# Ledger of designs, part 3: VH-VL binders against Probable pyridoxal 5'-phosphate synthase subunit pdx2 (pdx2)

Target 1, 248 residues: Probable pyridoxal 5'-phosphate synthase subunit pdx2 (pdx2), of Dictyostelium discoideum (Social amoeba) (q54j48)
Amino acid sequence: MEELIEENNIKIGVLALQGGFKEHVEMVKSIKHCFSECENKYKYSIIVQEVKSVSDIKKLNPHGIILPGGESTSMAIIASSNNDGENIFTFLKEYIKQGNFIWGTCAGSIMLSNNVDGQKVGGQSLIGGLDVLISRNYFGRQIDSFETKINLNLKFSKNNNNSILLENFEAIFIRAPAILDVIDKENVEIIGEYIVTKKDGTKEKVITAVKQNNIIASVFHPELTNDNRFHQYFVQLVLNNHLIKIKI

## First folded at step 18 (VH-VL; from m3 with heavy chain D54E)

Design n1
Fold by ESMFold2, fold request of step 21:
Structure n1 (fold): chain C 248 residues (1-248), chain A 121 residues (1-121), chain B 112 residues (1-112)
Amino acid sequence: as target 1 above (248 residues)
Amino acid sequence: QVQLVQSGSELKKPGASVKVSCKASGYTFTSYYMNWVRQAPGQGLEWMGWIRTETGNPYYADDFTGRFVFSLDTSVSTAYLQISSLKAEDTAVYYCARRDTWDYSGYLDYWGQGTLVTVSS
Amino acid sequence: DIVMTQSPDSLAVSLGERATINCKSSQSVLYSSNNKNYLAWYQQKPGQPPKLLIYWASTLESGVPDRFSGSGSGTDFTLTISSLQAEDVAVYYCQQYYSWYTFGQGTKLEIK
């Protein structure tokens, strides 16, 4: 039997200040279905738009925002130079506090972090909210870019044993940061990790992707692959949150 | 063979500065974080923070921002703790301790012998 | 901050008998992402620096005698010495490394 219900438009903003925002838009547009564990009983459509200002974000009123990677210093300067009445980063702090979903990639993950290794007074402004310790240039000291296969344990809810394992996901790292530690382990779930073997044989485990409630961060670039499953994951989280809100 | 050897005891007057050294041997110094831990006489252990030996970037626990400075000299595999504007309450044994690297947040697997800093007028 | 509370503050035990030291954290130190308890135990003998005994709540550090064991999960942890030896006179500290670092106040173990 077919279920008839009002169409649910889920709206995704992609912050288009600098970096790979077009690739993110195209990846979101390519999504045709939810994950197989999704018992999708509602009709929905995805609206994705680039947003460059607080005014753009307010007009779209998105259920979720993607922060692409780019040059983090340039992005912070552009965000503060916007004359829409508010700094974009200040607006995003409140957007997150209100329970709206956000996903930062590469430089975007740095901007969401509460603790940045080596952060100086008067340095780059941050959005914050994600309680991790991140290193800006972890891989860029010796390796400018590389591609490797990693496993991603996609988490959908903190309180259920519901997850999807993506084996051998091709992850593209471009002068990437790494999450060195999770500060709030109660609320931050690890989605992906990577083991670095140093020249002396010492191993160091770093985190490549996390979820803290409505905040998702990844240090790699899924938008530069042919695999839209991480974008599907983010959209599914946004949809699930929207469906919870409309059932009250 | 891992060894952390700290500098000798210090007797200082209030308002002075002190610099405690911790020389590492038996492992690759830049592969492991170095931590500092304080123990006031007859008291328990208090974590002061760490320094990433790979980068020289420190992190200070909340009560140790300001007068406490972590630094290092990788050419001699040595970490330093400098305390400025010494107060009587700074009288303590100061330990350096190495962090294990396997997990994201590690335990302290090797400790220096401690350096007693006494602040007395 | 996660507060670590040990009990008792002091303990006297006869040679060859079992000693038990408890540690309670103000919140769980079990990380669901890797199912590990971020809890360590240290021994500090008189005049010596602390020495790591146990990590991940129950894993013995290399070179630690097997009379030492750790148990517990979440918020409640126990260090056990199955047959007390004279050289075990020390102060014992638990430590969480779940969110930064916090030590318990210590438990002084004495020979009765």
Scores: ipSAE 0.648, ipTM 0.835, lowest interface PAE 1.4, mean pLDDT 87
Fold by ESMFold2, look of step 18:
Structure n1 (fold): chain C 248 residues (1-248), chain A 121 residues (1-121), chain B 112 residues (1-112)
Amino acid sequence: as target 1 above (248 residues)
Amino acid sequence: QVQLVQSGSELKKPGASVKVSCKASGYTFTSYYMNWVRQAPGQGLEWMGWIRTETGNPYYADDFTGRFVFSLDTSVSTAYLQISSLKAEDTAVYYCARRDTWDYSGYLDYWGQGTLVTVSS
Amino acid sequence: DIVMTQSPDSLAVSLGERATINCKSSQSVLYSSNNKNYLAWYQQKPGQPPKLLIYWASTLESGVPDRFSGSGSGTDFTLTISSLQAEDVAVYYCQQYYSWYTFGQGTKLEIK
């Protein structure tokens, strides 16, 4: 006899202040399956919605939020200009501290970072929580945009028993930042890297994607590709977290 | 081949400023971070922070935010440490030291000879 | 912040004998993502700047005599000098570069 299949409702918010929020929404909507970890045990549905204010986020009550790319200074200004009496970035700090999942892409990854290379005292507002050192214009200083194939080592837990290698993932970099170092190596796992060869032949390894528990950051734009596997990864992480919570 | 040559010793009074230089040669200056390390007389080593030579962006360790300023002149491959409002406790040898970025490293492979800054009335 | 504790504070060893210096970190400095120990050793002779001896816990820097070696992993590390020479009189420091940078307090090595 067949086992009862449990339905689960996964709610994803996409912060619609600036950048590629529509592309992220469409990418999440295109998800027909997730990684095999959940496929034979549970049935789930995915609800995705743009959120523009703290009120929108509270009404949706999402299990995870995507912070799209864009220009980080402009996004900080827009976040502070809302009329609901609460700064969106301040609310997101608490959202993260409560263990809810968040994924920042490009400018979103900058906003999540605790250390921004060249950040002035009294500079732009950040969300924080991700203990890395990020450089805003690492690639964009020399090249406006480029595409390349990278390998992504997707991690679902801190032990090595549960990881998936995505080979030759098409990564789109648009004035992209790079993570120069991980400050909290105990809690931050490297998902993706890229090797830059400088003019003198010196090589620099930079990080393109990381996971710190409930915080995911990537410097490339998977929402602009035909490959939804990174969005599947995020949704899988959100689903796994939800399943843990409902079984208590 | 790789050399870091620092400016000479300084004798200063409390409240003054000092600027220590560190001139690099034998490698591409902008390919490596420059670090500053303090050693008070008879004491151990204390990391002060680094400056990313490619961009001029500094990072200061917590105890060195405020009165300590790192800067560069890439046209002469030189890093600078400026200390303002000098106090007696700033008396130390100040070293510059080179670091590369491969595999997120942080070991300091070449050091300057050190600059003694003495703060005494 | 990661505290690096060396032992002993000072050590006297006869010429030609083995010297052992220990370094303990307050947390692991082994990064699971690349399986490397973020630990270096430096030698500082009297009146001289520090000199890099060992990085990644056990990799000998170019030009350093092979009587120097490093071992250990995680939180416990050892610098070993086989067949001690007179020029090895120095203060030795360990350093972590796992989360920002901190140095041990130093170990003074003397002859006899």
Scores: ipSAE 0.685, ipTM 0.854, lowest interface PAE 1.2, mean pLDDT 88

## First folded at step 20 (VH-VL; from n1 with heavy chain T65K)

Design q4
Fold by OpenDDE, look of step 20:
Structure q4 (fold): chain C 248 residues (1-248), chain A 121 residues (1-121), chain B 112 residues (1-112)
Amino acid sequence: as target 1 above (248 residues)
Amino acid sequence: QVQLVQSGSELKKPGASVKVSCKASGYTFTSYYMNWVRQAPGQGLEWMGWIRTETGNPYYADDFKGRFVFSLDTSVSTAYLQISSLKAEDTAVYYCARRDTWDYSGYLDYWGQGTLVTVSS
Amino acid sequence: DIVMTQSPDSLAVSLGERATINCKSSQSVLYSSNNKNYLAWYQQKPGQPPKLLIYWASTLESGVPDRFSGSGSGTDFTLTISSLQAEDVAVYYCQQYYSWYTFGQGTKLEIK
């Protein structure tokens, strides 16, 4: 069993159309530890690769995909999807439905959201799957880009018994969206929150990260820090899912 | 004191349009969502949707997509509900109600007095 | 959509007696992330808008008499008036705000 696990590689794709995809790749490469007992029980390697097309994704056949953030990233993705024979958004929709893991940061989180604030009636999400209400450029209307410390409750399962609390995690927000509400509270878990002090002095609590089954979203940019623990979290989720699938 | 004051009763013919106003006072208008709730005569309450007063972005419940439009005039702390192509079935009292959004709550803590819209030929 | 079902549809209670209204949700409205029940109760008197009584299933709104109380968790909730007063004659609604908003059909409370 150990030998079989040693041969198992976790493959992570990072969508590399525009934005901080290089930083995500580097973060994943920097992962040395697991949050769980995986270090003691399981030997695995992580393969991370940039993917720019459906063809790239198919070739890599990743267990998880990271969607980097940035408004420009979103525009680039839309533009690129029109140039390929296969629409990358359509592919990713199916990819998610198949139970594969996906993590969207900033603009990526918007693309994964089923409800975007300000969206036209009848409008469809680019990818969808995440049952939240997300506001575009929420922080841009308030305090713009900023860095702060937030707490993150990393849940590996629906049971709170398997969670890790990261206190004072460095979070970078760049004209960041904010998750305003969770629509499907049965399946969506809040990972992080932030209390915003608005210009008028009022306060609002917003959600900074969520998990819904195989979908992860964060409105901040952990890839721009030196803290890879959120990336570790994502990879751990992917690993756990993979181990279940191979009945290990 | 928080207060929501709505416009007066309306009598319209089918096919016409109506615009109901809801003026808020006693709090920071742009810091709370404004919801609209419909109540047909002798019937229960139906949530229609909300508008974010901070951004003016509306969300409509599925049954209220199309002919219903939420809007704002923040300069006078007023929310509006416009109904186009009125039908007899639109006859109801329409309420505006403030949402307390803390902890992602959705309970409605303050309500307007309601506006009766009657649609009859 | 989560369906809210109240029982009974109508209730007559004597002055000074306990009134109990039940509300059942088709799905649990207990959120595991914060362990809160996304459930509210409203009172609507004739010709008036609804008034918030209880939120988070059991928290009494400011200014509401303490004879009102809410209880329950998950899918089953109860509004209780410990000692019915004349001014309590109204229609009562439960509301979930767990997934968007839906109301119960209402319970008409009258004096017996």
Scores: ipSAE 0.694, ipTM 0.868, lowest interface PAE 1.0, mean pLDDT 91
Fold by OpenDDE, fold request of step 21:
Formats: structure tokens, sequence, C-alpha cells
Structure q4 (fold): chain C 248 residues (1-248), chain A 121 residues (1-121), chain B 112 residues (1-112)
């Protein structure tokens, strides 16, 4: 019976070097329901833990990892990777390849992107894996930070066969990047969009969140709101994948 | 009225450099990506890459990395294509073309008249 | 890279008759997130730059005569000129912008 309980435990790691990692942990802890009503169908528990190193990640052996936002977060991760015997970026690349779930918020979304606007020719992504074109600090050039309501189409499967529309989701942008384009439209699904009014009065539509298989990215900070539905979405994806693996 | 006007034809020797200009008017220059397309004599169209006019950041197609440089002078709403170390195979008409960025579209709605670059010894 | 293949390479059509050009993509250019086909058609007359005719596979560009139409979805697309006019003599290109940019090899349309 104990072994069965362990099999139904969903473990989430939150990278806790910089940024709003505490807020992410609290959001995950606050999850009480599944979008698919999995709580009525399956007995499961959510375990969430802060991780600061590859060693911590290995010890936890999470089914999903959250990469918190903030430009300082990226710098902190880079700095930490230089001090550790094992490079965290290399580890996360392999982690993704193994089919484990990862969610990058703000700076985390940049690290996951294969194409970063302004990167040097031949430059490589820190982690990579997400086939989009993302612009660093896109909103910072127009507006430093802002809050608005956006619609999110949560994708649980490919081709919109299973999706949930969240209308008027509160989204907080802090010097936020923007996804300008989807390069691999076969595998990357758009979750959120926003119409930007630029300083010159022109309008541009940008992407605010995407899903590519086991990779999720959002340029806004859902952890800074009182709405845990995006975290529910991430955990639900992790749970669905886990259930498939354990053949339930 | 949207208009893209390119510089005139160029005749160059192998090893030389050329800089083609594309002046935009009739719209907000920094709101649209500027693309470059090559067409060799009697051949089809080949996308070279684009430059994001808002930031000046270029993206080059794989075959056009190295000797090709996209740049801007936003003060005069002009995009530039520079080709260094010219080769005979660089002989072609080069077009600038505006990308409509709405809905992440990639179709090119306005084109320059083209600039013929001839590389001959 | 997505490969675009047009057919035929060239065709001759009588004035007033229907002209049909086909374009096939090596993979689908239909995006599930917005249900749009990332395909455009261009017309290029001798000595002139390409001109946009159709985008999103079937939307007619402003100022283009309504005798031009685009159809198809996924991997198979068609440009149709319902009644060929003398000024329609040109090379026509399809283009995908689903994943970066690639063009078909072009179709030369002449008057029979």
Amino acid sequence: as target 1 above (248 residues)
Amino acid sequence: QVQLVQSGSELKKPGASVKVSCKASGYTFTSYYMNWVRQAPGQGLEWMGWIRTETGNPYYADDFKGRFVFSLDTSVSTAYLQISSLKAEDTAVYYCARRDTWDYSGYLDYWGQGTLVTVSS
Amino acid sequence: DIVMTQSPDSLAVSLGERATINCKSSQSVLYSSNNKNYLAWYQQKPGQPPKLLIYWASTLESGVPDRFSGSGSGTDFTLTISSLQAEDVAVYYCQQYYSWYTFGQGTKLEIK
C-alpha cells in the first residue's frame, strides 16, 4: 500500500536560485483540484520542493521542474553552474530529453528558447528545446511592468482535442519577454496571446505562453497572482504523463 | 502609400564588396520586419533572412551566414544589405520585402523594385 | 526545411480560359493553434518584383482581380485564374511561411 502511494505521488521541483521560487512553491501547494477531476478518479499527492543544485534535483527526482523568472535568475543560474561540478544546464537539457516536464516563467522561458532575438550569430541557448523566437525584455522597451487580463487556451493534448479556455486570466508582466513567432508549428501550441500597443501607436500581436510537448513557457508571472490555475495546468500535465507511464 | 525603393544596379569584381539600400516610406518603418530575397538570373526566389527593424537584430538563413550583413538606418527608414568577398555566384537580383507581422504571418506584402548585382572579372 | 513543389513547371493557356497551378508542401502547413494555412502566392512579371496575390492560402490581397483565387489545405494547394487575361503572363510562386520561408520553384504561365 505504501508503494502504491509512492507511485501516485507527483513530485515538482522549483529551481530556487533567484526569482519568485517561493511563490511558485506556494502556488503548487495550494492546488486542490484537477481540471480533469482526477481527484475523484485517482488517489494522488503533490510533493513540491525547492532545488538549488543538480544534486538536489537528483535527490528529489521530480516529474516536473519550474524555472522561475527574472533576469537575475538567469545570471544566478549561470553563476551557480560555474561553481558546481555538474553543469545544471547540461543536466536540464537531458532532463527534458528524457520526457520530463519543465515550465519556464519569464527568464525561464528565454532559457528554454532555441531562438533569442539579438543573440550572437552562432550563439547557443542556455537550455534550449523550445522552437520559438523570443525577444528579451520586449515589454521593457515599451513599458517596464504592467498587469492585464488575457485569455489562455490550456492545451492538454495536441491538435486541440483536449483544451480548456480560461478567460480574463490575470497576467503580470515584469520587464517581460515576448514570443514573436513559433518556428515549429507542428509541435508548438499557442496557449496565450496579447495585443500590444506600441509607443508609436501601432499594434502588434505577441505570444505570451506556449506548450511544446513536455516544455511549457510563459512570459508572465502567474505565481504573483492569487490564481493557481496555470500551476494546476502544469501539474495536470505532469500527472497525465505520469499516469501513462505507470499504465493507469 | 507604402513604397520600397532600392539602390541602382551594381557591377563589381570578385572579392569586392557591395552595399544595397532599401528606403521605405508610407508606413512606420520600425513596425515591420524587412526581408531580403535573392533571385539568380533565370532562377527562383530564395529567402536570405530578415532584420527586425525595431531592434536592428538580423536573422540569416543558413546559406547566407558569413558574407551577408543586414543593417539599418532608422533615421532615414532605410535597410541595407552588404555582401563582402563577392563571388560570381552572387550575381543576382536582390529584393527587400516587408513582412506583415500580424498573426505571425510570413507573407511579404510589399517589395522593392530589386537591385541587380553583377559580379564579373 | 519544408520543400515546396509546383506543378506544372510551365503551361500555356488560351485567353479567356481557366489556368490552374498546383503547389505541394513536403509537410502540412496548417497550424492547429489558429487553423490557418501558412501559404502565399506571388506573381512575377518580367523585369518586375514579385507581387503578393494570395495569403493564408485563400485570402485575396487588396487590389488583386477576383479572377484570381486560392484553394487547398494541409499539403495541397491550388492557384486558379478563372479567365486568363493578357496581363496575367508571368511566373507564379507559392511560398510557405509555416517554418521559416521557402518558395516553390515557380510556374511559367504563357498565352497559348
Scores: ipSAE 0.797, ipTM 0.899, lowest interface PAE 0.6, mean pLDDT 92
Fold by ESMFold2, fold request of step 21:
Structure q4 (fold): chain C 248 residues (1-248), chain A 121 residues (1-121), chain B 112 residues (1-112)
Amino acid sequence: as target 1 above (248 residues)
Amino acid sequence: QVQLVQSGSELKKPGASVKVSCKASGYTFTSYYMNWVRQAPGQGLEWMGWIRTETGNPYYADDFKGRFVFSLDTSVSTAYLQISSLKAEDTAVYYCARRDTWDYSGYLDYWGQGTLVTVSS
Amino acid sequence: DIVMTQSPDSLAVSLGERATINCKSSQSVLYSSNNKNYLAWYQQKPGQPPKLLIYWASTLESGVPDRFSGSGSGTDFTLTISSLQAEDVAVYYCQQYYSWYTFGQGTKLEIK
């Protein structure tokens, strides 16, 4: 009886080193229904927990992890100085390589990126795996924070048969980065974009959210809104992946 | 009119340095990335990398990490390519080229006239 | 790295006739997220810098004569000049901007 219950649990870890991890936990808890196209041959529930160490992650054994935003340099230092001596970022590199799902927001998206504009030798530690070029300073150079409505094309498979358009999603940008370019266009799908109009009227398109297989990144803070649909999206991706694995 | 005007031809000895300039006009210099492209005599085009004119942050293609340095002087809307420890194989025409800003992976919409750098002993 | 291979390496075409230049990429340059082909064509006349002709595989740059056109998708692309003129003597390059930048080796076009 207990075996059937455990097989149906979707486990989400939220890395609780810095930033808005409590807000992420509450957003996941607020999910009452499968986002879309839920084919429930099995009953499932969502378990969400803060994780602060590799030991916490191993105990939870999550199907997906959320990396909240914060000060990325401080987060890298804290990750490397864990009490058990095991570097969380090193563990997460392997976690990603094993096909487990991860979603980075704001500074979390920087930590997942392979190419960071202006990265210096001896700079902060990164997890990597996401083949984009990201700029730490993009929006924060002109304005500290702002909110705007953006469209999000949520991708569930590469052939776009299962995509869902979220129109007018309230996006909160706080000293936010921007993805300047996708390096591996074969594997990185664009979820969100934003057009910046510069003072001279020149327009520049930047990317605000992407998916590379099991890696999701967004530069805005959906956890600070009343709209849990991006969190629903991440949980749905984790659920879909879990269901595929148990059928195999 | 968008124009990119480059400095004149250079004749250099092996081991010397050269600095090629690319002066932009007809648009806001800091709104567009500047690229550098090499064309060796009788050969095709080879992308060297870019510099983000808004920040001064360069990116170098793998074959051009080391002796090749991109820089800017935004007060005169000018990009620079400096090549140190010149070798005979550096003999080429060097072009600056502007990247279109409409998209996050732009094509090269305007080119300078090219600067011939000849390295001979 | 994405390798761009052009064919032929050179061709001679009579004035007023149709010229066709092919470009093949070692992998697809069609981005599924926006359904765009990240391919450009450039013309380099003797003694001149390259000039952009076509981007997104088929979009003609402003000021380029309408006798030039681009077609193809994914890995196979074609530049066509419908009625060759004397000023079209040049080397033509395709370029991918899908993952960084690479150019084809060039195709030399001459008047027969």
Scores: ipSAE 0.669, ipTM 0.841, lowest interface PAE 1.3, mean pLDDT 87

